# Designs tried in a protein design chat: VH-VL binders against q9umr5. Part 2

Target 1, 268 residues: q9umr5
Amino acid sequence: SYKPVIVVHGLFDSSYSFRHLLEYINETHPGTVVTVLDLFDGRESLRPLWEQVQGFREAVVPIMAKAPQGVHLICYSQGGLVCRALLSVMDDHNVDSFISLSSPQMGQYGDTDYLKWLFPTSMRSNLYRICYSPWGQEFSICNYWHDPHHDDLYLNASSFLALINGERDHPNATVWRKNFLRVGHLVLIGGPDDGVITPWQSSFFGFYDANETVLEMEEQLVYLRDSFGLKTLLARGAIVRCPMAGISHTAWHSNRTLYETCIEPWLS

## First folded at step 1 (VH-VL; framework fv_dargistotug)

Design j16
Fold by ESMFold2-Fast, scan of step 1:
Structure j16 (fold): chain C 268 residues (1-268), chain A 123 residues (1-123), chain B 106 residues (1-106)
Amino acid sequence: as target 1 above (268 residues)
Amino acid sequence: QVQLVQSGSELKKPGASVKVSCKASGYTFTSYAMNWVRQAPGQGLEWMGWINTNTGNPTYAQGFTGRFVFSLDTSVSTAYLQISSLKAEDTAVYYCARQTYYRGSGSFWFDPWGQGTLVTVSS
Amino acid sequence: DIQLTQSPSFLSASVGDRVTITCRASQGISSYLAWYQQKPGKAPKLLIYAASTLQSGVPSRFSGSGSGTEFTLTISSLQPEDFATYYCQQLNSYPTFGGGTKVEIK
């Protein structure tokens, strides 16, 4: 009786990260069919996001086809961006709740442990040299690198995020917007103690201006122009914001209070 | 020839301090992070943390905060490990190791390694 | 912390033997695993990185396999110079090492 749930993991991640989440769902919604997609695990999570979108699309099509009543998506970290693109490129998705679990929806600009491990000698201020090259855009993390001090380079070089956000023009933008708007609920989750997603408000479509002052979603050009439907969704009452303090980046899928407060209510 | 050369062995009394050096040659020092690894007598390898050689920012593993300090002198391509208030439990061989990576991927590994510096703490 | 468990902790073998050492991670680490050889009084030497990629200059009798949580280092035909302690290391999060496997002469 419960709609199936599809889970998409994040950077350097795999299905193994979601064992606690599956336990919580089984406790509160027994009988729910939960599919954690085992694609682009670990190092493969560095492949270009458009390649990941294609692979995940092929995996979700048969699941959605078997659930005419609809499905829910739970998409963690980088996986939230994959799910954003899936909802835009699929003409026939039947997603009810899209639960974005601490995903950098407006991009990333910060020194994180993952970035330090990948590029140990690089500062956030110089990553634009790597990421905004054709070579850098072959790596997923650079597909959503958003340097607020080099916005012109971001707009010209981003092969993924700037296009999905409608910040750079694309021939398919109108169709992508119509497809995305079919989602029932956009549930945004994140918090100030994440420690990886920088700024943490990126999970709520907020982001740095050129002075590194965070502007919230309603002040973004993407929202004001309604480039992919955020303003329309908010007016429809379809956007849910669930910030929670005290949760680190790797704990969003294993915190019971977070699950009960922000996720459980949207798993009809 | 990429190489890391460490300072010689040290014999110290409890409560003293020691500073171990690790001099890099054969590559651009600031292009790779430097790691520190400890090995107590007859025991296994224990990662202590790393330092970003471009920014100078250290990261310490749990258990190696407070008394342990990572620092650099980029003008001589040298990384340092300082241990203060030495205890008998600090007796170990201390290694520096370069964090080598394939550029543009998430894969990395430790190579080369310094030859190790034995620090003995005894009364 | 990701914990790595090596098995066996010690092993007696003869020259020419096939030696297998396993490393198990407490959680998934994809292919972010390296193997090192350490001889008495010497620094560790990299053998394998990314679970299965042989470091240049390392003899082809060494091979690595596995992904996720279970990994194996194999020496197809043990040589006298291979008697050493072997360590696995994960680099999926803050680096941790396995407890080591001492390969000694039978």
Scores: ipSAE 0.000, ipTM 0.420, lowest interface PAE 15.7, mean pLDDT 88

Design j17
Fold by ESMFold2-Fast, scan of step 1:
Structure j17 (fold): chain C 268 residues (1-268), chain A 123 residues (1-123), chain B 106 residues (1-106)
Amino acid sequence: as target 1 above (268 residues)
Amino acid sequence: QVQLVQSGSELKKPGASVKVSCKASGYTFTSYAMNWVRQAPGQGLEWMGWINTNTGNPTYAQGFTGRFVFSLDTSVSTAYLQISSLKAEDTAVYYCAREWLRSPGYYYGMDVWGQGTLVTVSS
Amino acid sequence: DIQLTQSPSFLSASVGDRVTITCRASQGISSYLAWYQQKPGKAPKLLIYAASTLQSGVPSRFSGSGSGTEFTLTISSLQPEDFATYYCQQLNSYPTFGGGTKVEIK
């Protein structure tokens, strides 16, 4: 039998978005128990990420308990950051494959329609004034806002991403790293035509330097310092990179070729 | 309604064993760790350890290894504390208390407590 | 083993007084500190978690502050129902409690 699959959605999203993904899984792995978590749907996806981690943790615990052979996570967009935190804070997770579907793992720095809807008069160059305030950190999008021109403010004010990436010290960093390293496979998916995740290489732990030149994962301090285990996972052969061109942000969970190439092989 | 209900008081002789129960209701049992806290007469609170309700794995504080055993019956949402080879200094009120399965991003503390079980050890 | 020292052990106060209780940790615990209230014969009640976050249903006259090694619980205007023993607890490692502070009627 196949391990259960847990799906975590993204910003302004819901379980409805994954109907095609569920059809694909049922076709290739019939009998798989797939649970799409319908917590923090729609505008509730704007709630602070640590609050979302708390709620999703409560939902995944009984699913993991019923599956002693392990589970798989498929986590889309912002949901990939929720899953990153889950794997770090849960001292007993049994996740085999963590499939990160176009998630801003090193953060976001781009003028997108979502940000324009929330902050219509702001540009990416001045959002740091809002996001790095205590009020701004009460919005999920600001929890992973990573302005490469104000890295000192990001490090001091980020209540979520800087902590989970080990970019700022935290008393539980050693335990978070130990927990995260229990994952069987870290499957990273993303591509240049996404149009929302900026830079798109954030889905592969790449990010802008102060000149907005993208540096890949192996050039990041979090990787070089092995802050939460990326270097250890890569050495173990546990990181899978699956970039694909031609896929827009809202199509990652409904493209059959993407599913067959990047997701299907990791669903045991 | 969320609550923890503990078994009744116990009077035991030195060398005997006791098993205290803590029955949970009104929430998903496996989403919260169960802590055990002791309070000797006229003394402060002393954390004994916790049990992970999802895995069944206990963790004991220094001083509570050996004679103390934490266990679960998840089918009835109940946690147990067993003390063997009872000594007079084990006389105390024993509390169970739930805590969000340790999440460093949320510093919940123990938000729901049982009413306590008095264990008296005397000859 | 992180040791928590509460000061004072005993407080005599009157209704309407501002009461301050201090908790000091033997090593840094960031904001992983909770405060509990215990009345005679009853289980403890969570008042504050994350050093400064008020638990739902707890009156606003209770507040917590501090980080690292020094923490304070303040009751801005003591009420008759507030006469109790107060405990701090660290959650950064294996949990430990402070020795308690008994707030008595003056």
Scores: ipSAE 0.000, ipTM 0.382, lowest interface PAE 19.2, mean pLDDT 87

Design j18
Fold by ESMFold2-Fast, scan of step 1:
Structure j18 (fold): chain C 268 residues (1-268), chain A 123 residues (1-123), chain B 106 residues (1-106)
Amino acid sequence: as target 1 above (268 residues)
Amino acid sequence: QVQLVQSGSELKKPGASVKVSCKASGYTFTSYAMNWVRQAPGQGLEWMGWINTNTGNPTYAQGFTGRFVFSLDTSVSTAYLQISSLKAEDTAVYYCARGFRDYGDYPWYFDLWGQGTLVTVSS
Amino acid sequence: DIQLTQSPSFLSASVGDRVTITCRASQGISSYLAWYQQKPGKAPKLLIYAASTLQSGVPSRFSGSGSGTEFTLTISSLQPEDFATYYCQQLNSYPTFGGGTKVEIK
């Protein structure tokens, strides 16, 4: 039988966005129990990420407990960061495949329509003034805002991403790393035509330097220092990179070719 | 006979609450998602959300969290919409509509509709 | 939130006319588009789903076409009972409806 699949949605999103994904899973792995979590939907997706992690944690505990052979996570966009934190804070997770669909793993630095809806007068160059305030850190999008021109402010003010990436010290870092390393496979998916996640390589742990030149995962301090286990996972053969061109941000969960190429092989 | 029958019209004062019922008959209640759709006087259709008739889990569209609560009683094949702290802008016809499901909890197309319940909020 | 724009918002037609209503989505929705007919004081009635599939019991003069972002509802020969408001609805994400097209007798 196939392991259960838990799906975590993204910003301004909900369980409904995964209708196509559920169709694909049912076609290729009939009988799979898929749970799309109906938490922090729509505007509630703007709540602080640590609050979302707590809520999703409470929802996944009974699902994981009922699946002794393990579960798979499919986590979309901002949801991928929630899943990163879940894997770190849970001493007892039994996740086999963690499939991250175009999630800003190293953060976001780009102008998008949803930022304009929230902050109409802001540009990416000045959003740091809002996001790196205590008020700004009460919004999920600011929890992973990573301005490469104000890295000192990011490291000091980020209440979420800098901590889970081990870019700033935390008392629980050793335990978080140990827990994260229990994951069977880390499947990273993203691509150049996403149009929202900026830089798109953030989905693969790449990010801008101060000149806005993208440095890939293996050049990042978090990887080189093995802050939460990326270098260990890569050495174990547990990291899968599946980039695909031609896919926009809202299509990662609804493209059949992407599903067959990047997701289906990891749903044992 | 396959049908959805809703409760009668309601006239309420601002601040009151209302509970609209939608009773299904002629089909297996738990095989279809139940959707709620609102239509203000002279306005178009606005989807409010749905409830999974098998699990009881509701999903709300933006703008319909907080004061709006979807619930059900599977033993009598009935879905409910409760609106608390009523405001004048809640004046509308509220429809329940079934969406058939092939996959999980997602509504498909709304092939069966209740007759609508007019809720008027006026002093 | 996927926005649906219907055109025209209003049209006047005579019995026997060919009527065409367009629905444009703000982003791609594949074929996850339905059309509904609503008469005054009545609940909407499903006409077409999956962009082009006619619902059982709906007359063959109704047809739908399109995919992606542009969709069309056509009534080949308008009948007296077809004077109503027509709505498109996308189901590729959280359902949203178009603003409606009112078809009135000329």
Scores: ipSAE 0.000, ipTM 0.374, lowest interface PAE 20.5, mean pLDDT 88

Design j19
Fold by ESMFold2-Fast, scan of step 1:
Structure j19 (fold): chain C 268 residues (1-268), chain A 127 residues (1-127), chain B 106 residues (1-106)
Amino acid sequence: as target 1 above (268 residues)
Amino acid sequence: QVQLVQSGSELKKPGASVKVSCKASGYTFTSYAMNWVRQAPGQGLEWMGWINTNTGNPTYAQGFTGRFVFSLDTSVSTAYLQISSLKAEDTAVYYCARESRYGPTLFWGSPYAFDIWGQGTLVTVSS
Amino acid sequence: DIQLTQSPSFLSASVGDRVTITCRASQGISSYLAWYQQKPGKAPKLLIYAASTLQSGVPSRFSGSGSGTEFTLTISSLQPEDFATYYCQQLNSYPTFGGGTKVEIK
């Protein structure tokens, strides 16, 4: 009798991307009820993250209600940010393990093929002009765009990431922190060969300073201020860091060694 | 500097219609939802519904469908409440109120407060 | 709709008194509760949101507490300008208001 697992996909993804992950879980934990949420698939993954949070919230409530012993979340890429917000806005979640698969938890600042697809004439140095506009904030990728050279614009214009990270004050910050702290384990997974998440340490709450030098989680103001509970979770022994080299962005959910090392131990 | 200014009091006969305006200033009108709240003489506050200022889509509470219409004119940052076929029980002060949300987007989640209120418009329906 | 029961509906108090008003929700609303002050002939004024967060500019004698279904608004030392009607509001679903508590001078 294993706790149910809820899977939240990433940008331009769908439930089909998790076929291998489901096979691994079935092999090691047979009988686990795994629900891959089939919401905001493909192009709909570009919808504002708060809209996605609302939709995923409605979908997870009945699953959590049927599992009084708790559930696990596996949240991939952009989906990890959705799950961060879910844990903060739900006063009654019963999540045991929140497994974040290569998610840009402190944001994204890098040239990627999907950004070139959407904004072909833009480079990372000028994308702030689009993303930090009201129109840009209607796109999920701009909700976690974090330009370290325009941190003032990020703090004022980010409608999602700056708020869930407690980087800008918000009326619900105290409640969001209390709710997030109910999580049993925060399992952070990522690695240097991802190729999409930039800096890759964003998956571990590290990020660029103004000189593009990466500062790790413990040096971040959000950690030092304990804005949403990272310092408290770390002191409680609830944060698990599982970096792995050699894995590209689209392979986190289909690598057996990654699954056995970083995911399987946290599925009770 | 953020404020909502409503139109003046109205005295109407039963069966007439009234249109109350609520002009916003000091913020981006389409970034915040607009709510309407009614208060009958000597009574408490009653939520009537809201309008999505980005899409123009209204949502009405139970009891405020049919005769009540929410609309807006984004070019002048103004929301409107129209009441048709006025009845004596419509006598009340009508307030517009701005809704604060987590990231002022109107596509998700619960608001957390009505942070800015209009001064109210008294609508009196009498023969 | 979520019903909010506010008690007492009326209270009489003196300047300097500690005043407590309660608001009970018919179902869980987490911390999506706001408190408003309304003086005669005026629009409501936001005092507290997210159950316990004081709105900017509101005196520290006002405080809110609670979560789930039970909430309180406390005025630690009542001042002359605090004589008003107070309303709770839930925003967890379609907004609803409590019936109000009128605080009058004793």
Scores: ipSAE 0.000, ipTM 0.390, lowest interface PAE 17.7, mean pLDDT 88

Design j2
Fold by ESMFold2-Fast, scan of step 1:
Structure j2 (fold): chain C 268 residues (1-268), chain A 122 residues (1-122), chain B 106 residues (1-106)
Amino acid sequence: as target 1 above (268 residues)
Amino acid sequence: QVQLVQSGSELKKPGASVKVSCKASGYTFTSYAMNWVRQAPGQGLEWMGWINTNTGNPTYAQGFTGRFVFSLDTSVSTAYLQISSLKAEDTAVYYCARGWYSSGRLYYFDYWGQGTLVTVSS
Amino acid sequence: DIQLTQSPSFLSASVGDRVTITCRASQGISSYLAWYQQKPGKAPKLLIYAASTLQSGVPSRFSGSGSGTEFTLTISSLQPEDFATYYCQQLNSYPTFGGGTKVEIK
């Protein structure tokens, strides 16, 4: 018997994007109960991430309660940040594998067509003016905007990512860290040809310094301080890194080779 | 090969309801979104919305909520459009169209049904 | 909704002519624009998507260009079967269509 799988989609996304992923799971792990959460679809994916976390939390509670052996999470793009927060705010989660598909875990600093739809005349160098305002923080994409040239503004204004990464203090940080550390495996997936997640190494907790040189996870202050448990998880052998070239942002959930290499091994 | 076949023309009175069908063949039905597009006589194309063929969840464009219902029967690879409380302004050719939908976005409509003319008159 | 304005609404042309149709968006849509051909009594046919990518099976005399708010469909040498109405469509948000351009024989 296989543990249930819960799928969380990304920006301007819905459950429909995962039809190929469900086919692959059915072929390799027949009988797996897969629930693709159809919340905050399309334009509703722009709602503040803390609002989305609350909604997804309410949806996953009964699924987890019915699966005492545990569940797996597959979380795509922006959805990976929702899942990061779920694992921190839930005192009682029973997640075995958290599979993060090309999610901007350290943030985003790059132009995207989704961003151009919302802010068509903005350049990445100027978006901090909008995103680090109270109005901008009402949009999910601004909740993980991380301008490496205005790190002081990011730390002060980010209502979501800076808090969940432990980059700014929060009263619940110790509890959030304890909850997150209950995860069995953190499976990180991403690659250089994604074309949307910038830098692509953000999917592996790497990010730009002030000169836009990428520093990998082990060089980040959040890792060195063990702010939410990355260093502890790595020492436990619980972090899996699965980079793959040749995959564009919208193809992570529909590539068979990617599924067989990076996802299938973690769906016990 | 890919084919979308729609039901035949309908003549209805104001206040009646109509149900248009769109039967897909030649591909995996649940791998593509089904879109509905309307064209009033002598007018342009108007997108009405789409339905997720995997989940059955519909999304309606502004102006097409309430009286318009999208549904599916996946066992026969068929999508349906139901219009209730018909008005004269609903007179149009209704098309179903297959759309590539991935990561929250529709990219194009590559195959279309032949269209169903719905005429509403007293 | 994003509004698409096509110009001209109507044009008269001869076989062999170069025909150009313009589509303007009320706001930036990057390259999320498609072009369709519709003949009287028939369903629309996809010609071009992503502003400039030709659909398989569509003759090479059709080409698309543009990004942001200004887009163009060009037919380099009009053929008898090309007399039709052409529509642009944006897919950067909920899909909307332009008003159409009718190309008729001179």
Scores: ipSAE 0.000, ipTM 0.384, lowest interface PAE 19.2, mean pLDDT 88

Design j3
Fold by ESMFold2-Fast, scan of step 1:
Structure j3 (fold): chain C 268 residues (1-268), chain A 122 residues (1-122), chain B 106 residues (1-106)
Amino acid sequence: as target 1 above (268 residues)
Amino acid sequence: QVQLVQSGSELKKPGASVKVSCKASGYTFTSYAMNWVRQAPGQGLEWMGWINTNTGNPTYAQGFTGRFVFSLDTSVSTAYLQISSLKAEDTAVYYCAREGYYGSGRYWFDPWGQGTLVTVSS
Amino acid sequence: DIQLTQSPSFLSASVGDRVTITCRASQGISSYLAWYQQKPGKAPKLLIYAASTLQSGVPSRFSGSGSGTEFTLTISSLQPEDFATYYCQQLNSYPTFGGGTKVEIK
């Protein structure tokens, strides 16, 4: 049989968003046990990411314990960052494929309707003023706000992303790297027509420099220094890049061609 | 021949519980999601949540956690909605609706049950 | 949560009239929009899915159009049996319904 699949949703989302994905998996891998975690749904997805990581950790522990052969993670949007942290903080995870669906792995720097809902008078150039405050860091979206023009503030204020990316020191960094490296495959999915994740290359560990020129993963200090294991995973052949054009942010979990091309091959 | 048949109307007092059934026929029960939709008298349609008929896992819309429980019995192709601690504001027609699939991953609700009127009065 | 706004909420029309109902989404929903007809005392009936695809058995006078955030249901020549309330529904995320449009005889 097939390894169990655990699904983690994104910002302002819930398990219902994955009904299409569940049908695709059932059609191609019948008998797969799929658990879509129904935690931090809707507005609760705005809770600090470390709080979400703790809650999701408690939910995944018994699922992983019951599957000694291993499990797969499918993590959408903000959920991909939750899964990044889960793989680092869990000393005993048995994840084979970590499938990241359009997640801002290096952060977000772009105007979205979500940000306008929360901060209606702010533009992206000024959002660093609120996000890099203690109050702002109580919101999940600010935990991965990465302003390339204020990298010093990002490094000092980010309570989540700068730490899990190894951009700022943490006492557990060595253990987090060791744990993350136990993953079998890191499958990165994203595309230029997403419309929400900015830059879209953030889903592939690319990001803006100070001039808003995108530098790809291999040019990032976190990769070059191998801060949490990306260079080691790539050398091992464990990183899969699957970009696809024509897919908007809310369609990654409901596009059959995307599923067949980028997800299905990694669900052993 | 695909259809959903719901249990009959219920008249309950505040504080009581009710369990509405929705029996499916004409298709493989576990291949389609079952949704619940509420309609208060003279009001519009309100989605309550869904249950995955393959896994048995329910998902509730905001406002329908706690007193509302979705369950199923796959051996008789039946989904259930249980409402505990009934309040006057729960007076409504409750519909079950199958979520079907056509081609490119676009879904819709078809068929619908005929509806179960739950009236809460003293 | 994706909000759907229907307009008008109410309209009076005569048999043979062309009727247009609009549904606007608070964010992009691609073509994941369905239209339902509900007659008094009855369950909703699927008319159109995927924004523009007519359900089998539904008369050709019904048509749907639109994508993204603006959608329209049109009844080209209103018949007596078409007097009902019409609802749009998005299925791009967890489902939400529009407020409904009641079509009454003049």
Scores: ipSAE 0.000, ipTM 0.388, lowest interface PAE 18.6, mean pLDDT 88

Design j4
Fold by ESMFold2-Fast, scan of step 1:
Structure j4 (fold): chain C 268 residues (1-268), chain A 121 residues (1-121), chain B 106 residues (1-106)
Amino acid sequence: as target 1 above (268 residues)
Amino acid sequence: QVQLVQSGSELKKPGASVKVSCKASGYTFTSYAMNWVRQAPGQGLEWMGWINTNTGNPTYAQGFTGRFVFSLDTSVSTAYLQISSLKAEDTAVYYCARVRGYSYGWPFDYWGQGTLVTVSS
Amino acid sequence: DIQLTQSPSFLSASVGDRVTITCRASQGISSYLAWYQQKPGKAPKLLIYAASTLQSGVPSRFSGSGSGTEFTLTISSLQPEDFATYYCQQLNSYPTFGGGTKVEIK
């Protein structure tokens, strides 16, 4: 039989967004136990990411315990960062495939309607003033705000992303790297027409330099230093990159061609 | 082929000003920041600061504020270092060097040939 | 500022020798360290960055190791063109350079 699948949603999202994904899984892998976690839905998705990690951790422990053969994670948008941290903080996870569905793995630097609603007068160039404050770090979106023009402030103030990426030192870094490296496959999905994740290459561990030129994963210091295991995973053959054009941010979990091309092959 | 070509040597009196140029070619000028490094005769390398070539914003190391000004002209892919109120201790070879990526962590991969500035009476 | 101390400041060696240069930082800099080669009258040339990553086009006889506060540059079999001054540089904050190590013919 097929390994259980755990689904983690994104910002201002809920389990309802994954109804089409569940249909696809049922068609191609009938009998798969799929659990879409109903935690931090809607406005609660704005809570600090470390708080979300703790809550999701408590929910996944019994699922993993009942599946000695292993589980798969499908983590969408902001949810992909939650899953990154889960894999690092759990000493005993048994995740085979971690499928990151258009998640800002190196952070976000772009204007969105969600950002405008939360911070009405902000532009991407000015958001660093709010996000890199203690108050701002109480919001999930600020936990992965990565202003390439204020990289020094990001490195000093980010309470979440800079730590899980090993961009700033942490006492648990060695243990977090060891835990993360237990994953069977890291499947990265994203594309240029997403329209929300900026730069879209953040879903593949690429990001802007100080001149807003995108540098890909292999040119990032976190990769070159192997801070949390990306270089080791790539050398092991465990990283899968699946870019697809023509898909908007809210359509990644409801596109059949994407599912068949990028997700289905990794659900054993 | 990436090249950084600097202006020729300068001989100045104390109190004068000098403007050193660094002309880039072989890459997109505004995609890489430009650093300034000096080396006094027989001494080691000393980082002076950098300028963001996309925004024009300079960052100066401690000890290089006030008399030292970084600027650029993107239309000719050139960065400039101006030193005002020259002192004898400003005698050095001044290098420009490019950098990519994060504000910190990336090395200086290409350097100009250096400009000797001599300050003497 | 983070201070970098290089040892030795001067080294005499013969072609074919294994040469090791040490760089010590006054505080932890993780692996944010680069090595440069400078020949008389020339600009520095990047050899290694991120403590151990060899720059494209640099011969494989050059290697770097270390993390935290202690780093080494090794030249496995010294060639005539390798006689130069070598500098370490930390990139964990505002860049600073070591004092240099001059490698000359024995």
Scores: ipSAE 0.006, ipTM 0.474, lowest interface PAE 12.6, mean pLDDT 88

